# VH-VL binders against Protein Skeletor, isoforms B/C (Skel), part 1

Scores and structures below are computed, not measured.

Target 1, 133 residues: Protein Skeletor, isoforms B/C (Skel), of Drosophila melanogaster (Fruit fly) (q9vgy6r287to419)
Amino acid sequence: LAFEVRWAVAGESIVVQLVAKLEPNHYMSFGISPNKNISQMIGADAVVAWVDPQTGNGFATDYFLEGKAQCSGGRGACPDTKISEKTNSIRLLNAAMVNGYSIVTYQRSLAATDRLDLPISITGAESVVWAIG
Positions, changes and structure headers below are counted from each chain's first letter, unless a header gives other numbers; Kabat numbers aren't used for antibody chains.
ipSAE, averaged over its two directions, is called F for ESMFold2-Fast, E for ESMFold2 and O for OpenDDE. V2 adds 0.75 times the mean of E and O to 0.25 times the DockQ between the complexes of E and O.
Where letters were taken out, [cut] stands.
The coordinates of atoms that the task and the answers printed are left out; those that the model quotes come from them. Centres of patches stay.

## First folded at step 1 (VH-VL)

Design a1 (framework fv_acimtamig)
Fold by ESMFold2-Fast, scan of step 1:
Structure a1 (fold): chain C 133 residues (1-133), chain A 120 residues (1-120), chain B 106 residues (1-106)
Amino acid sequence: as target 1 above (133 residues)
Amino acid sequence: QVQLVQSGAEVKKPGESLKVSCKASGYTFTSYYMHWVRQAPGQGLEWMGIINPSGGSTSYAQKFQGRVTMTRDTSTSTVYMELSSLRSEDTAVYYCARGYTTVTIYFDYWGQGTLVTVSS
Amino acid sequence: SYVLTQPSSVSVAPGQTATISCGGHNIGSKSVHWYQQRPGQSPVLVIYDDSDRPSGIPERFSGSNSGNTATLTISGTQAMDEADYYCQVWDSSTVVFGGGTKLTVL
């Protein structure tokens, strides 16, 4: 399973494209940590995206990730990760399913300071979180 | 084995600046975040901030913003913490600590600490 | 800002069970980590992710976390366990420590 993220700054916005070969009822997630200097799932603002395999319709929505995603050592019961829907600042530009790959392209507004961090995030994954579920 | 070795104790006057070093060994320096935590005499642990040794990006606790600067040198696997405009209440033991991260952060290795005394 | 509350001190006789609490709003939804600090020494991680022990930490150390209280339990307490104990969480973009508990073993 391959997961790719591409993005470009467009004026005061960022355009993000997520590509993954997803199994039925799975989604992909990508976000920027509220602390730009650390990549973590808990406390991160993320976009959860998926393509409905029956209709071809795509979805992309803002979520706040909180709680525990997994247990160290794999010893059984883990606290659930809470995904809270935030007021949607995401504009879906395109969604497609091609050869088993889900492709979702969306646009989000940027704060001026965000522009300075994005090139670093691409190469170092410093303030970036991602998941497939 | 993982080791974090800090610079030696210092005595400073109010208004001066402090710069503490922390040299890492025994692991890939750029793969783990480094944090700075201080402890005033008889007091608890206080988080100061974090640095990503890979890109050099930093984030500081609000209390220290404007006075603290964290940097690193990848050629020597060393992180630095500089605190300016020192006051007597900055007297403390300063620790560097390696942040282990999966879905949360905890400190699996700590430096030995650097005692800084600020007095007139 | 998120706050963790610990009792300032706990006393126990050798061989008895010591319990140290760490209170925080909805702390059961967070991962709690515990550090032991002996006088003049650096902190040592004794519990991470609520209940996991690092290699080298005795099984008499255990942890739990639910609701608004996380707990560090030391069974069969020994004189060598005398130390300050700190709980810690990661809250969004910052590290939060409890105020610390001094454990005295009589």
Scores: ipSAE 0.000, ipTM 0.539, lowest interface PAE 14.3, mean pLDDT 75

Design a10 (framework fv_acimtamig)
Fold by ESMFold2-Fast, scan of step 1:
Structure a10 (fold): chain C 133 residues (1-133), chain A 124 residues (1-124), chain B 106 residues (1-106)
Amino acid sequence: as target 1 above (133 residues)
Amino acid sequence: QVQLVQSGAEVKKPGESLKVSCKASGYTFTSYYMHWVRQAPGQGLEWMGIINPSGGSTSYAQKFQGRVTMTRDTSTSTVYMELSSLRSEDTAVYYCARTPEYSSGWFDYGMDVWGQGTLVTVSS
Amino acid sequence: SYVLTQPSSVSVAPGQTATISCGGHNIGSYSVHWYQQRPGQSPVLVIYYDSDRPSGIPERFSGSNSGNTATLTISGTQAMDEADYYCQVWDSSTVVFGGGTKLTVL
């Protein structure tokens, strides 16, 4: 398919591999929704990943997706969604570009290590979100 | 001061089992992962596995899967590495090493504090 | 399994710059750590996350990582820098070490 996610639990950490056929300068995003009944982007703890095809360098950064407060009056832009970069708690394990497919493997904690991170449950049903940009 | 102190040298026969200890002090024991790495005489470093002292969860290198067991005792801040079915090729210095605390409770790639090593000789 | 390749030995004159390579397929996408090991001693972390230095490591130690090669650079090399040097990455859920490079300062 267009996007594949694999993961394995290793102790108190989880190793995640993202695979997608991306054009240069595009990225993958994967996260877990705080609402276990409905998958939604706002309030999700997500990882944004990409591979620079010129250097082969991979990137994986932890983001918290949050909604904008309602804009009232004045002039200017009112973005639909805000993405805040948190302390980078994601460790890049591997990244590759093969026949147009971007492959990024990273690890993160199964327990919150930052105040903004959401704990990843290994026992219950989880709602996941993904995007390609 | 942060220290990792390992048990003393061992001499074993093929087929026996080995159990090495590593006692941590000077930091919060359950906030750092602990690795086991070995080095045969004149050879390079070889990773054996990792343990989370908080929950006791482990992950082992494929080569040692089925022969190695890592455990911990939080009351004494000690981790243990047990290797069974010893062979002459298991002769090595065995090290415990701590993962640097970048964020508590997860793997951090690099190992900032190492034990002094335990020489294990396996011979008939 | 992923393989890191290092030259077995590197020689440099005192005061000159030593460079130790660590080759791996697309290693520029990995985070590389470097260890120094003197005979009979435990390894010491000298560079972490490609280019950062731990407290207490001299500024003459630096690192870089791009493409298929990561490099440890020691400027103004001193006799005390004689040691074996190992590069290290994580590949999936395992730790991978390079074979090690013996640095001789003569």
Scores: ipSAE 0.000, ipTM 0.520, lowest interface PAE 16.1, mean pLDDT 75

Design a11 (framework fv_acimtamig)
Fold by ESMFold2-Fast, scan of step 1:
Structure a11 (fold): chain C 133 residues (1-133), chain A 121 residues (1-121), chain B 106 residues (1-106)
Amino acid sequence: as target 1 above (133 residues)
Amino acid sequence: QVQLVQSGAEVKKPGESLKVSCKASGYTFTDYYMHWVRQAPGQGLEWMGIINPSGGSTSYAQKFQGRVTMTRDTSTSTVYMELSSLRSEDTAVYYCARDEYDYGDSWFDPWGQGTLVTVSS
Amino acid sequence: SYVLTQPSSVSVAPGQTATISCGGHNIGSKNVHWYQQRPGQSPVLVIYQDSKRPSGIPERFSGSNSGNTATLTISGTQAMDEADYYCQVWDSSYVVFGGGTKLTVL
């Protein structure tokens, strides 16, 4: 139920580690809000990550949030990464399941390389968004 | 009420091209992925590919790569599947199906009524 | 390429429980969906995400998924349940269907 995020700048990239206790077929999300004064998921550029509990294989991919933090239809979020996973700007570094917690470590560029991505500022005040789903 | 209505049956000759349409209604067209699945007479279901009606991005099954093209028209809420260089083995019922997309998964509800395509000389 | 294996046919008497298997390497790590198709008709979703039932599908339909086998169970089978049943998964970037099972209620 606890959610933790750790990060470190690595050159022109940021390395992020997400830790959460996830149910099977659930994911965790972390990103930046387009509004620096208000933290919101709508319009946020986020990373969606999960670990398959049977295989231990991890996943991390770019995600643009529109409407709700759901992609089961309606006005929910639906990333293009389902169709083009291999072209996302996220590099999965490690994934593990330890003591019931899913741990996903990934690397992301500090500058957007995709029209759906938003730049990550390491010096400015930014509104951060996160979710478990 | 959500509905997918496909174009009518076609009879084609080998070497021709096929273009099937699927018109969506009853929901926001750009919120859901759409798939194309075919079924040859007496055979099982065979996945052809997926299209995102919002951005127009597509992904095809390896078997159809280079021969299939999926497009959409957001003004008419219609998805198209075009298959070129037809062979007799392409005789099948072609279905469009809405993706009840949840990240990292795909399942289909509803399905179109199907379009029977017969390819023979 | 990922492969799903189903028995080609299953026969049960009316009122008995039908069990249709879907075999796949480590399929328990994937979400399995099931479709029913009557002759001349479009497929209909009967189970999604291993065990969830869409609105309008009778409680007689249930599903499970673990290890290398997913199972569709139909309790108290009726003549109207005669159909072809297909299992389906999403494997990375592709949809994979099983070969289908013809259920006959004798």
Scores: ipSAE 0.000, ipTM 0.541, lowest interface PAE 11.4, mean pLDDT 75

Design a13 (framework fv_acimtamig)
Fold by ESMFold2-Fast, scan of step 1:
Structure a13 (fold): chain C 133 residues (1-133), chain A 123 residues (1-123), chain B 106 residues (1-106)
Amino acid sequence: as target 1 above (133 residues)
Amino acid sequence: QVQLVQSGAEVKKPGESLKVSCKASGYTFTSYYMHWVRQAPGQGLEWMGIINPSGGSTSYAQKFQGRVTMTRDTSTSTVYMELSSLRSEDTAVYYCARGYVTYTYEGDYFDYWGQGTLVTVSS
Amino acid sequence: SYVLTQPSSVSVAPGQTATISCGGHNIGSKSVHWYQQRPGQSPVLVIYDDSDRPSGIPERFSGSNSGNTATLTISGTQAMDEADYYCQVWDSSTVVFGGGTKLTVL
């Protein structure tokens, strides 16, 4: 309802568009994981995306999840989760905020993504909580 | 030029196993899924399953689960389909077909097909 | 399990328009692809994503998809178009083919 994902294959790449009506300091997450029932040999690849409401600047960052996330409400860090920033090419193509909807479009290599795993790993909008410094 | 070349015709007996190969050329082997589709004499097309040549992950049609195994060898750009416990009903032409993802990303269509491998299972 | 229904045969005179239907529950919400198969040959993709035509396929081939019916239309039908035609969709992690339609050009 509140979150839509669209994608298209373009040659050796996949173009993904994430659309959601987000509150301030919220982000979208979209992941790709192996279609294995018993073991996850290579882990899950996830993209975290958001649009800064003040500047309209967009962000899309590729993360590799090395453990199971167990969050009950935190400050950007989840117990039993190890997030490694990937050097794989996530190319931000466009970012916009239109009528309260955050729209982020990015591109990544098909060699770094598994198309068969795409429908299994879609996650909804998530909140980011900041500590007062 | 994209080309899928399959192994030659086979004659098998009931209870034996079949292994068909499909050698790909003319494109990046690990960038496209490969499917296997069969066609019994005078019958329609029947999907058997899909393999991702990059990671080796597979998904099979319910009818063939437990009897079919799909594998690949990235060094030779070849996919394999093995079907065990053969029956007379498994007599068919077996095709490999390259998958191209739909615009909605809701699966594949087949832009290139192998020439087919005739397998006859006779008593 | 999802089912696609095609007529077993369609006959058309040379130069006439042939229409081949593919019925499925709410098929208009899916992407439909069409293959041509001549005797002893591998299938050839003639339409993908409902209405797109691969390079090399004549413009007289067209497709549409809405509601419960997808349609392959061949205008100005020629003798070389005699073949079996199959529609195909993806449903719940599986490929579904129609039963095939034999097109005869008399």
Scores: ipSAE 0.000, ipTM 0.532, lowest interface PAE 15.5, mean pLDDT 74

Design a14 (framework fv_acimtamig)
Fold by ESMFold2-Fast, scan of step 1:
Parts: structure tokens; C-alpha cells; sequence
Structure a14 (fold): chain C 133 residues (1-133), chain A 119 residues (1-119), chain B 106 residues (1-106)
């Protein structure tokens, strides 16, 4: 298991769970592509998450993914992709470290129009982007 | 009060189709995934599939692929599970179960629907 | 497909500690949930995410998960705990249940 993302619509919000085995001081990121037919990091609104191994405390923060190079080899970390911190807050629901895996579950508000942009498949990661860095 | 109420027991013959309903109340129906799980007499729990009531998207266990169909009606807050080409080994109690808010597992279960398939 | 293995039965005297194992390859990398099913009743979630209890579940229920084995522990076991217990994990595309363990309190 390199990276796993799960999500569900919860009322006017979306609940997302990110799972990855992270190296010290690394993070995981998940976002939805603005072009639903192409998975890309550029222009995506993403959440960056991590778990502090000393305290067990989890963190999740809104970021806008930006970059100038096309990612090769599918979704994942792009060395030339920059992440800009956004002012919007994400509600952290749960955070845990299990056998070296970081698990972060968070909630964010979802406008009605955003729901039309979500993948209708609940078992796929179609038109989503993710990264570990 | 969150609850799931299922349709009543049924007796079917081999080759027929089954359709079980599960009516949700006490929460926002489209905000939680719904599972279908069955249990043959004296046997364990067997996962059949899951549906997203918001969009209607589904994912089925490989064993039931091609025979099971899950749907929902948002106007009545009801999910349905239809199983075709019934065999005697499909005799079981069929449960609907809600996936918890933070993916806690299946936190609320229906009372179960006994389906007996016999000639 | 991923497989979870449980003992078919476990017996314990009232007031003693019962342990129910759930074996799976690298199960420690999964989040394990546990369900209790009393005869003729629907399953009830008693442990989620390896070791957390839902509100209303007594503190005598606890869980752990490491390596190839997850364990449900019931301390001070009572007659009302007599039930079938199932472990469950979420793999990326499937939900897998263990075969179930019948706990007898005699």
C-alpha cells in the first residue's frame, strides 16, 4: 500500500481519509482536478496532511497545487510542482499512526456545484490527484 | 434517532429474483454510504456490495458481480438490493448497514430480511 | 482476495478475560473493525479503527492490531457478551469479514 484515498459525501461536506507510509517530515496530499477527464496537479485545490510522530497529532491544511511541468508516470509527487498555502481551514476528524502508516481523516465544506464535479465512482480515483513529499 | 428498516421476509423459488428494501431515517440519507451484507443460516457475515446514495454509484463483491444490482430512491430515503437467478444457497438473512461518518465501519444496521430459496 | 481467519469458538468463565484473534497477512497495516452479533439480532459495532470504542460500548472491550494478528479483548466477561464476533477490514475495492468466532460464557 503506497497511498490510498477514500471519501464520502457527508451532508454539505465531504469526508476524506488519506493513508500512506510516510518518511519523517513528509506529507501526503489529495486534490480534485479542475479537468475531470485529465488527472493533473496544476490548478488543483488540495489538502496537505501529516501526523506528528512524537505527539500523534494530525494536521490538514488547504493548499493550491501549482506547477509548470506535466507529471510523468501518472499521479504522484512532481518535483517541480509548488504548493501554496490557502487561508481556508479544513476540519480534522481523526489522525492516527498504525504500523508506520499515517492515517488522516478530514472534512471540508462542499458547495452544491462541487458535488457535480466529484467522481461518481466510490471505488476509483478517477480525475483526482495525489502526492507524497 | 438513526434507524434502518428493511422489508419483510420472502420465500422464493430457484431462478427467481429478490428485491429487498432498506428505508433510512434520522439522518441525511445521501451523506452516508450503504452496505449490503448477507448471512446464510449458521454461517458468517458476507459482504455483497456498497452504494453511494448521493450519486447512485456502486461497487459489488466479485462473487455477486452480474447477479446483484443496488439502487436507491432519494425521495423515499430507501436503498434496494436486487439479486437475480436465485439458488438454494442464496438462502440467508440480508442486511443493510450504514458506513459511519468518519469511516468507522458499519455503525448502524437494519433488522435483516430473511430470504428462503427452496423448490 | 484478502482473507481474515478467526477461531470458530472461544470459551471463557464469567468474570475472566476473553481474547478473540483475527489473522491476516500484514493485517497490522489495515484498520480493523469488530462486530458483536447476539443470537437472532443484527450486528453491533463494538470496536473501530483497531482499538477505538463507539459511544455506549463498555470499557471492558478493547482491541489491538499488529503484524499478522488483530485481537479483540473482553475483560470481566459477562453472560450478555455471549455472541458471535466478526473482524472486518476495508481493502481498496472490497470489504472483508473474518469467519466469525462464537464466544461462550460458561
Amino acid sequence: as target 1 above (133 residues)
Amino acid sequence: QVQLVQSGAEVKKPGESLKVSCKASGYTFTSYYMHWVRQAPGQGLEWMGIINPYGGSTSYAQKFQGRVTMTRDTSTSTVYMELSSLRSEDTAVYYCARLGYSFYGMDVWGQGTLVTVSS
Amino acid sequence: SYVLTQPSSVSVAPGQTATISCGGHNIGSYSVHWYQQRPGQSPVLVIYYDSDRPSGIPERFSGSNSGNTATLTISGTQAMDEADYYCQVWDSYTYVFGGGTKLTVL
Scores: ipSAE 0.006, ipTM 0.532, lowest interface PAE 14.5, mean pLDDT 74

Design a15 (framework fv_acimtamig)
Fold by ESMFold2-Fast, scan of step 1:
Structure a15 (fold): chain C 133 residues (1-133), chain A 119 residues (1-119), chain B 106 residues (1-106)
Amino acid sequence: as target 1 above (133 residues)
Amino acid sequence: QVQLVQSGAEVKKPGESLKVSCKASGYTFTDYYMHWVRQAPGQGLEWMGIINPSGGSTSYAQKFQGRVTMTRDTSTSTVYMELSSLRSEDTAVYYCARQYLPYYGMDVWGQGTLVTVSS
Amino acid sequence: SYVLTQPSSVSVAPGQTATISCGGHNIGSKNVHWYQQRPGQSPVLVIYQDSKRPSGIPERFSGSNSGNTATLTISGTQAMDEADYYCQVWDSSYVVFGGGTKLTVL
């Protein structure tokens, strides 16, 4: 598949690794919603990540997703999805490009200080949302 | 060796309850969502709901709200679907199907459980 | 409620290209998955994420999705491709299936 997400809970934090074969100027997006709707991106607290192929520098930024439905296709903006930039609560741990895949690893709190951040359930009771664009 | 094995066919009377099982093997049970989809004879596929085996959270189609309950047992890697107050219109083949994340389709399906609701 | 519309049947000669449409309001903004179901068998995922093939699915299967219509295309159609085909999307919190299309190869 074009995209894979891995995560591990470490105390009061979660470490997330995003893996995707990205085309130039594309990004990965991943978030966990407190509602049980796995297809709905509205209200989701998401991280947008990418790796600059020329420098190898990685980026991971907190965003609040607005929209009606999940994104169609693996490139460009979704017609029914809007992204609003948030105060960063994300700690970038590592970024790499291996065998054509962009790998971004970051850490965030299970209980966010930003009012737009959503609690992440370690029991899997929350919905997962993700996209490539 | 990834497979979903469902319980056997059942015959029920109107007003009774149905409970179908789906046993997963060959993968990490808690890493994939599980859907329940049914198909009445000669009809199309109809979605009933989804369960997250990790935490047990569920989401049901509005048509089945109040009649369906989905559960799981992580020790046996099994999901269950209960449907109450059965009607003749509930006669169908019931499938379980796994899905990783929203961009992924339902890539592995159980063999189906035929349920007949009559007389 | 959200509705996906498919033609009830499509017929093609062996070796010809079959196209099966799936209509829905703004379906191009949703991920479309396609399933093949042969009589008496469970559905098989043949296309996911609009245009991607799972491992083991022949290259003659392809898909597209834009605007109000998603399309499943089967080139060089074979007798073994006779089956019912279903499109599927998520609408908000719910999975929606199309009504299905019976493909006949004559």
Scores: ipSAE 0.006, ipTM 0.532, lowest interface PAE 13.6, mean pLDDT 75

Design a16 (framework fv_acimtamig)
Fold by ESMFold2-Fast, scan of step 1:
Structure a16 (fold): chain C 133 residues (1-133), chain A 120 residues (1-120), chain B 106 residues (1-106)
Amino acid sequence: as target 1 above (133 residues)
Amino acid sequence: QVQLVQSGAEVKKPGESLKVSCKASGYTFTSYYMHWVRQAPGQGLEWMGIINPSGGSTSYAQKFQGRVTMTRDTSTSTVYMELSSLRSEDTAVYYCARSRLYWGDAFDIWGQGTLVTVSS
Amino acid sequence: SYVLTQPSSVSVAPGQTATISCGGHNIGDKYVHWYQQRPGQSPVLVIYQDSKRPSGIPERFSGSNSGNTATLTISGTQAMDEADYYCQAWDSSTYVFGGGTKLTVL
């Protein structure tokens, strides 16, 4: 159930590390909500990441989370939410599984992010969304 | 190749308990969820519950809550489904099936089924 | 509890297109999977995530899902397609199966 996100600016890029104790072949996602007064998965631009426990290969891909699923509270991920794959604007740097934790590190251009639907601010308070699936 | 092999047919009396096994091979046992689904004669498919072979955690359909118990043995790559207080309405073919994700995923591989007959 | 509604039977002549519906409130917002079950055999996944085919499933099988209805379509229907077909979706905390449709090819 534990989920941690770390990030750091590297020039005009941001490096993000997602850490979660996942069930095998499950994924984790992290994104920024278009409504900064509420955190939710629907309508968010997110990165979906996972580590294949058999090969150790990692994956990280841009997705737009969409759906009108009937989920409780409308906060966080909904099990019935459809995920639409977007143009991959991220670069996988590293992936590992350590002590049952999946660790995925990726890089994203800040300039490229400014051209997409949702801005990312490292120094400001952002509405973040995350899920384990 | 990937395969789920279930235990053989059983004949039970009302009030007894049933325990069916499902042995997995050809893939990493702890990397997929396992489900139990039953089908009464001439009837449709009915989901009974799910087990995570890695941690042993379970979730059961409300209809079976209190009567069903799912367990696993990682050393033999086997899952078990036990159903207690059997009635004639529990006569069915019981299937195990795997999924990659906990929610909303398809069951891509199924066991051959175990016929259980409950009669006096 | 969430209910998926299928017609109990559908009949088609060989070579015709069979369509099997699966009705559910806002089912278009859920992923739907379809299973084929021949008499005495285990179910076989024929369509997953609304419209995708597993390897080994013929191209004549296709699916769609929008609004309140998901549909399994079998074009150029053959005698070997005679079977029961079940739709399936996840709702909140449980997997739900439709009641099943017996496809007869006569």
Scores: ipSAE 0.000, ipTM 0.537, lowest interface PAE 16.1, mean pLDDT 75

Design a2 (framework fv_acimtamig)
Fold by ESMFold2-Fast, scan of step 1:
Structure a2 (fold): chain C 133 residues (1-133), chain A 125 residues (1-125), chain B 106 residues (1-106)
Amino acid sequence: as target 1 above (133 residues)
Amino acid sequence: QVQLVQSGAEVKKPGESLKVSCKASGYTFTDYYMHWVRQAPGQGLEWMGIINPSGGSTSYAQKFQGRVTMTRDTSTSTVYMELSSLRSEDTAVYYCAREGTVYIESGSYTPFDYWGQGTLVTVSS
Amino acid sequence: SYVLTQPSSVSVAPGQTATISCGGHNIGSKNVHWYQQRPGQSPVLVIYQDSKRPSGIPERFSGSNSGNTATLTISGTQAMDEADYYCQVWDSSYVVFGGGTKLTVL
């Protein structure tokens, strides 16, 4: 349902915080669309993040999201989304569960992500949540 | 319509510096990232780095950090690659290549859809 | 650093199917792009995002990518297909090329 993204530039780095109320076996994703006029997760670089409720350990990995273009909701026959690894330069800073909300904070090199700054600065938050299992 | 035209072949001596140009036409110059890739004689393709023509931001392969500088001139739609302290192993064909948005659904980390013709640089005493 | 491995050469008779492999750890989770380079020419994009063809590339070129191997397939191979072929992925914010495969048609 509710998903919030916050970010700040800190020198040569960008710090991103993802906040969502996740059910068990769910994760949150923040995508960066190269199309500045339309926010789209499919075909975009994305960070997939979650907090393991059993251990409290957080995870954040960078992926490319792709899949079949059309999924008009209602039938349940939506094609799977392909997730491809794009980068290993993510530093997990903090992960927590607070009152049912999963909070993941990570840092990336601004030099490694500056090519993606334009979509972030003009489109704001882009997000998707999936069920795992 | 899209075209990348590079400067001509050069012969250099060890210790000198090299500056290759790549002039873009047929599209909005500041909307696409530009990369530099080189190829030594009989060898494969080697990535050198990327430049954002809009802001001028750059990122270089670790092997070339400290020796390579990429710049652009938006008034002439031209990107430049300068390599200093040349060695004989820098003998190669140097290419500029545009990073395209060829997906119907837009994607980052896309392929190189257009390449310049290449610039042969020979470094010899 | 991430490494892509290609066979150095592949030979095929005219009209037969050529397959060029590109090996990498869990490469099936990455998007693979393929370039053709004819002697003395610049590389040309022939397949992007594992299996998609740019405008102007013949249907006899196809690609796949799963597990630890991506494959470029050229059906009905012609003399004009003689070239070096390179696979390419992104590892973090860096570009990684395979070592290249020389395709000989004869």
Scores: ipSAE 0.000, ipTM 0.528, lowest interface PAE 15.2, mean pLDDT 74

Design a3 (framework fv_acimtamig)
Fold by ESMFold2-Fast, scan of step 1:
Structure a3 (fold): chain C 133 residues (1-133), chain A 121 residues (1-121), chain B 106 residues (1-106)
Amino acid sequence: as target 1 above (133 residues)
Amino acid sequence: QVQLVQSGAEVKKPGESLKVSCKASGYTFTSYYMHWVRQAPGQGLEWMGIINPYGGSTSYAQKFQGRVTMTRDTSTSTVYMELSSLRSEDTAVYYCARGGITMVRGVIDYWGQGTLVTVSS
Amino acid sequence: SYVLTQPSSVSVAPGQTATISCGGHNIGSYSVHWYQQRPGQSPVLVIYYDSDRPSGIPERFSGSNSGNTATLTISGTQAMDEADYYCQVWDSYTYVFGGGTKLTVL
């Protein structure tokens, strides 16, 4: 799966666009963390997003990652990751299927601590995509 | 069949700019990343950067930032790599190569035939 | 910046097992891919994600990756396997290649 993240900070919020070629019942996830080691994602906030290919309806939901996650880069799934739904602070701005790609654009409040974890470059933080069977 | 066909060999002078093309066929062009990798005579493979043909977003190796620009044309399924301010050390075979379809960038599965670029006075 | 180290050359007799190492700090936490390049030809993917083989690559090719060393193993080595071999990982925002190993079959 090709995967791209675009983002922009606007005042007290961040607008994120996730782009991925997803199979049915699959989703993409994006979290901001200073740690490169995926095993240290305990306590990280993540957004889980997908587009229903039949209806074109998009979804973006804020989740709290619990437990240790261990992924080999480049593979389609991160096994044994426990995801717990948080109070939804995500505003879905747009969702579309274009040329087989799922595109989800959302906005979230950017806390001071999250802001410290943003990369200085215009590129987004690296992300892992989780498959739901 | 997957095929990547690159433009022909070039001879350039120091200070000039290079633009190599890579035409893709046999698969959905916008569904795979495209890499550029070069190889100086008798040397190893050196990664230059990557482009997502769908959105046009790019990421370049630190060594080439400021000199390299990658673009694509979805109507012709072609990617381009421009390298400016050429010096003799840029003499190399330049390859385009397809990135694997996966959740993150990682594997490079199909390679073009290469374009020899000679930079000399 | 992440660095991959390969031996410059490896020599093996026909039918012997060749092993090519790729050293990197904590490389076992990365996915390692291997490419074969015969003289005058473009590279060809022979192993991806540490140990998987693309269609068309003989079963003689296998890979492993743990700790600080990834290994490409070619069993029953044939003259046609003579080539340069490169390991490669993705690290953060970049793709890193090893320096390459020339495999000679004599």
Scores: ipSAE 0.000, ipTM 0.515, lowest interface PAE 15.3, mean pLDDT 73

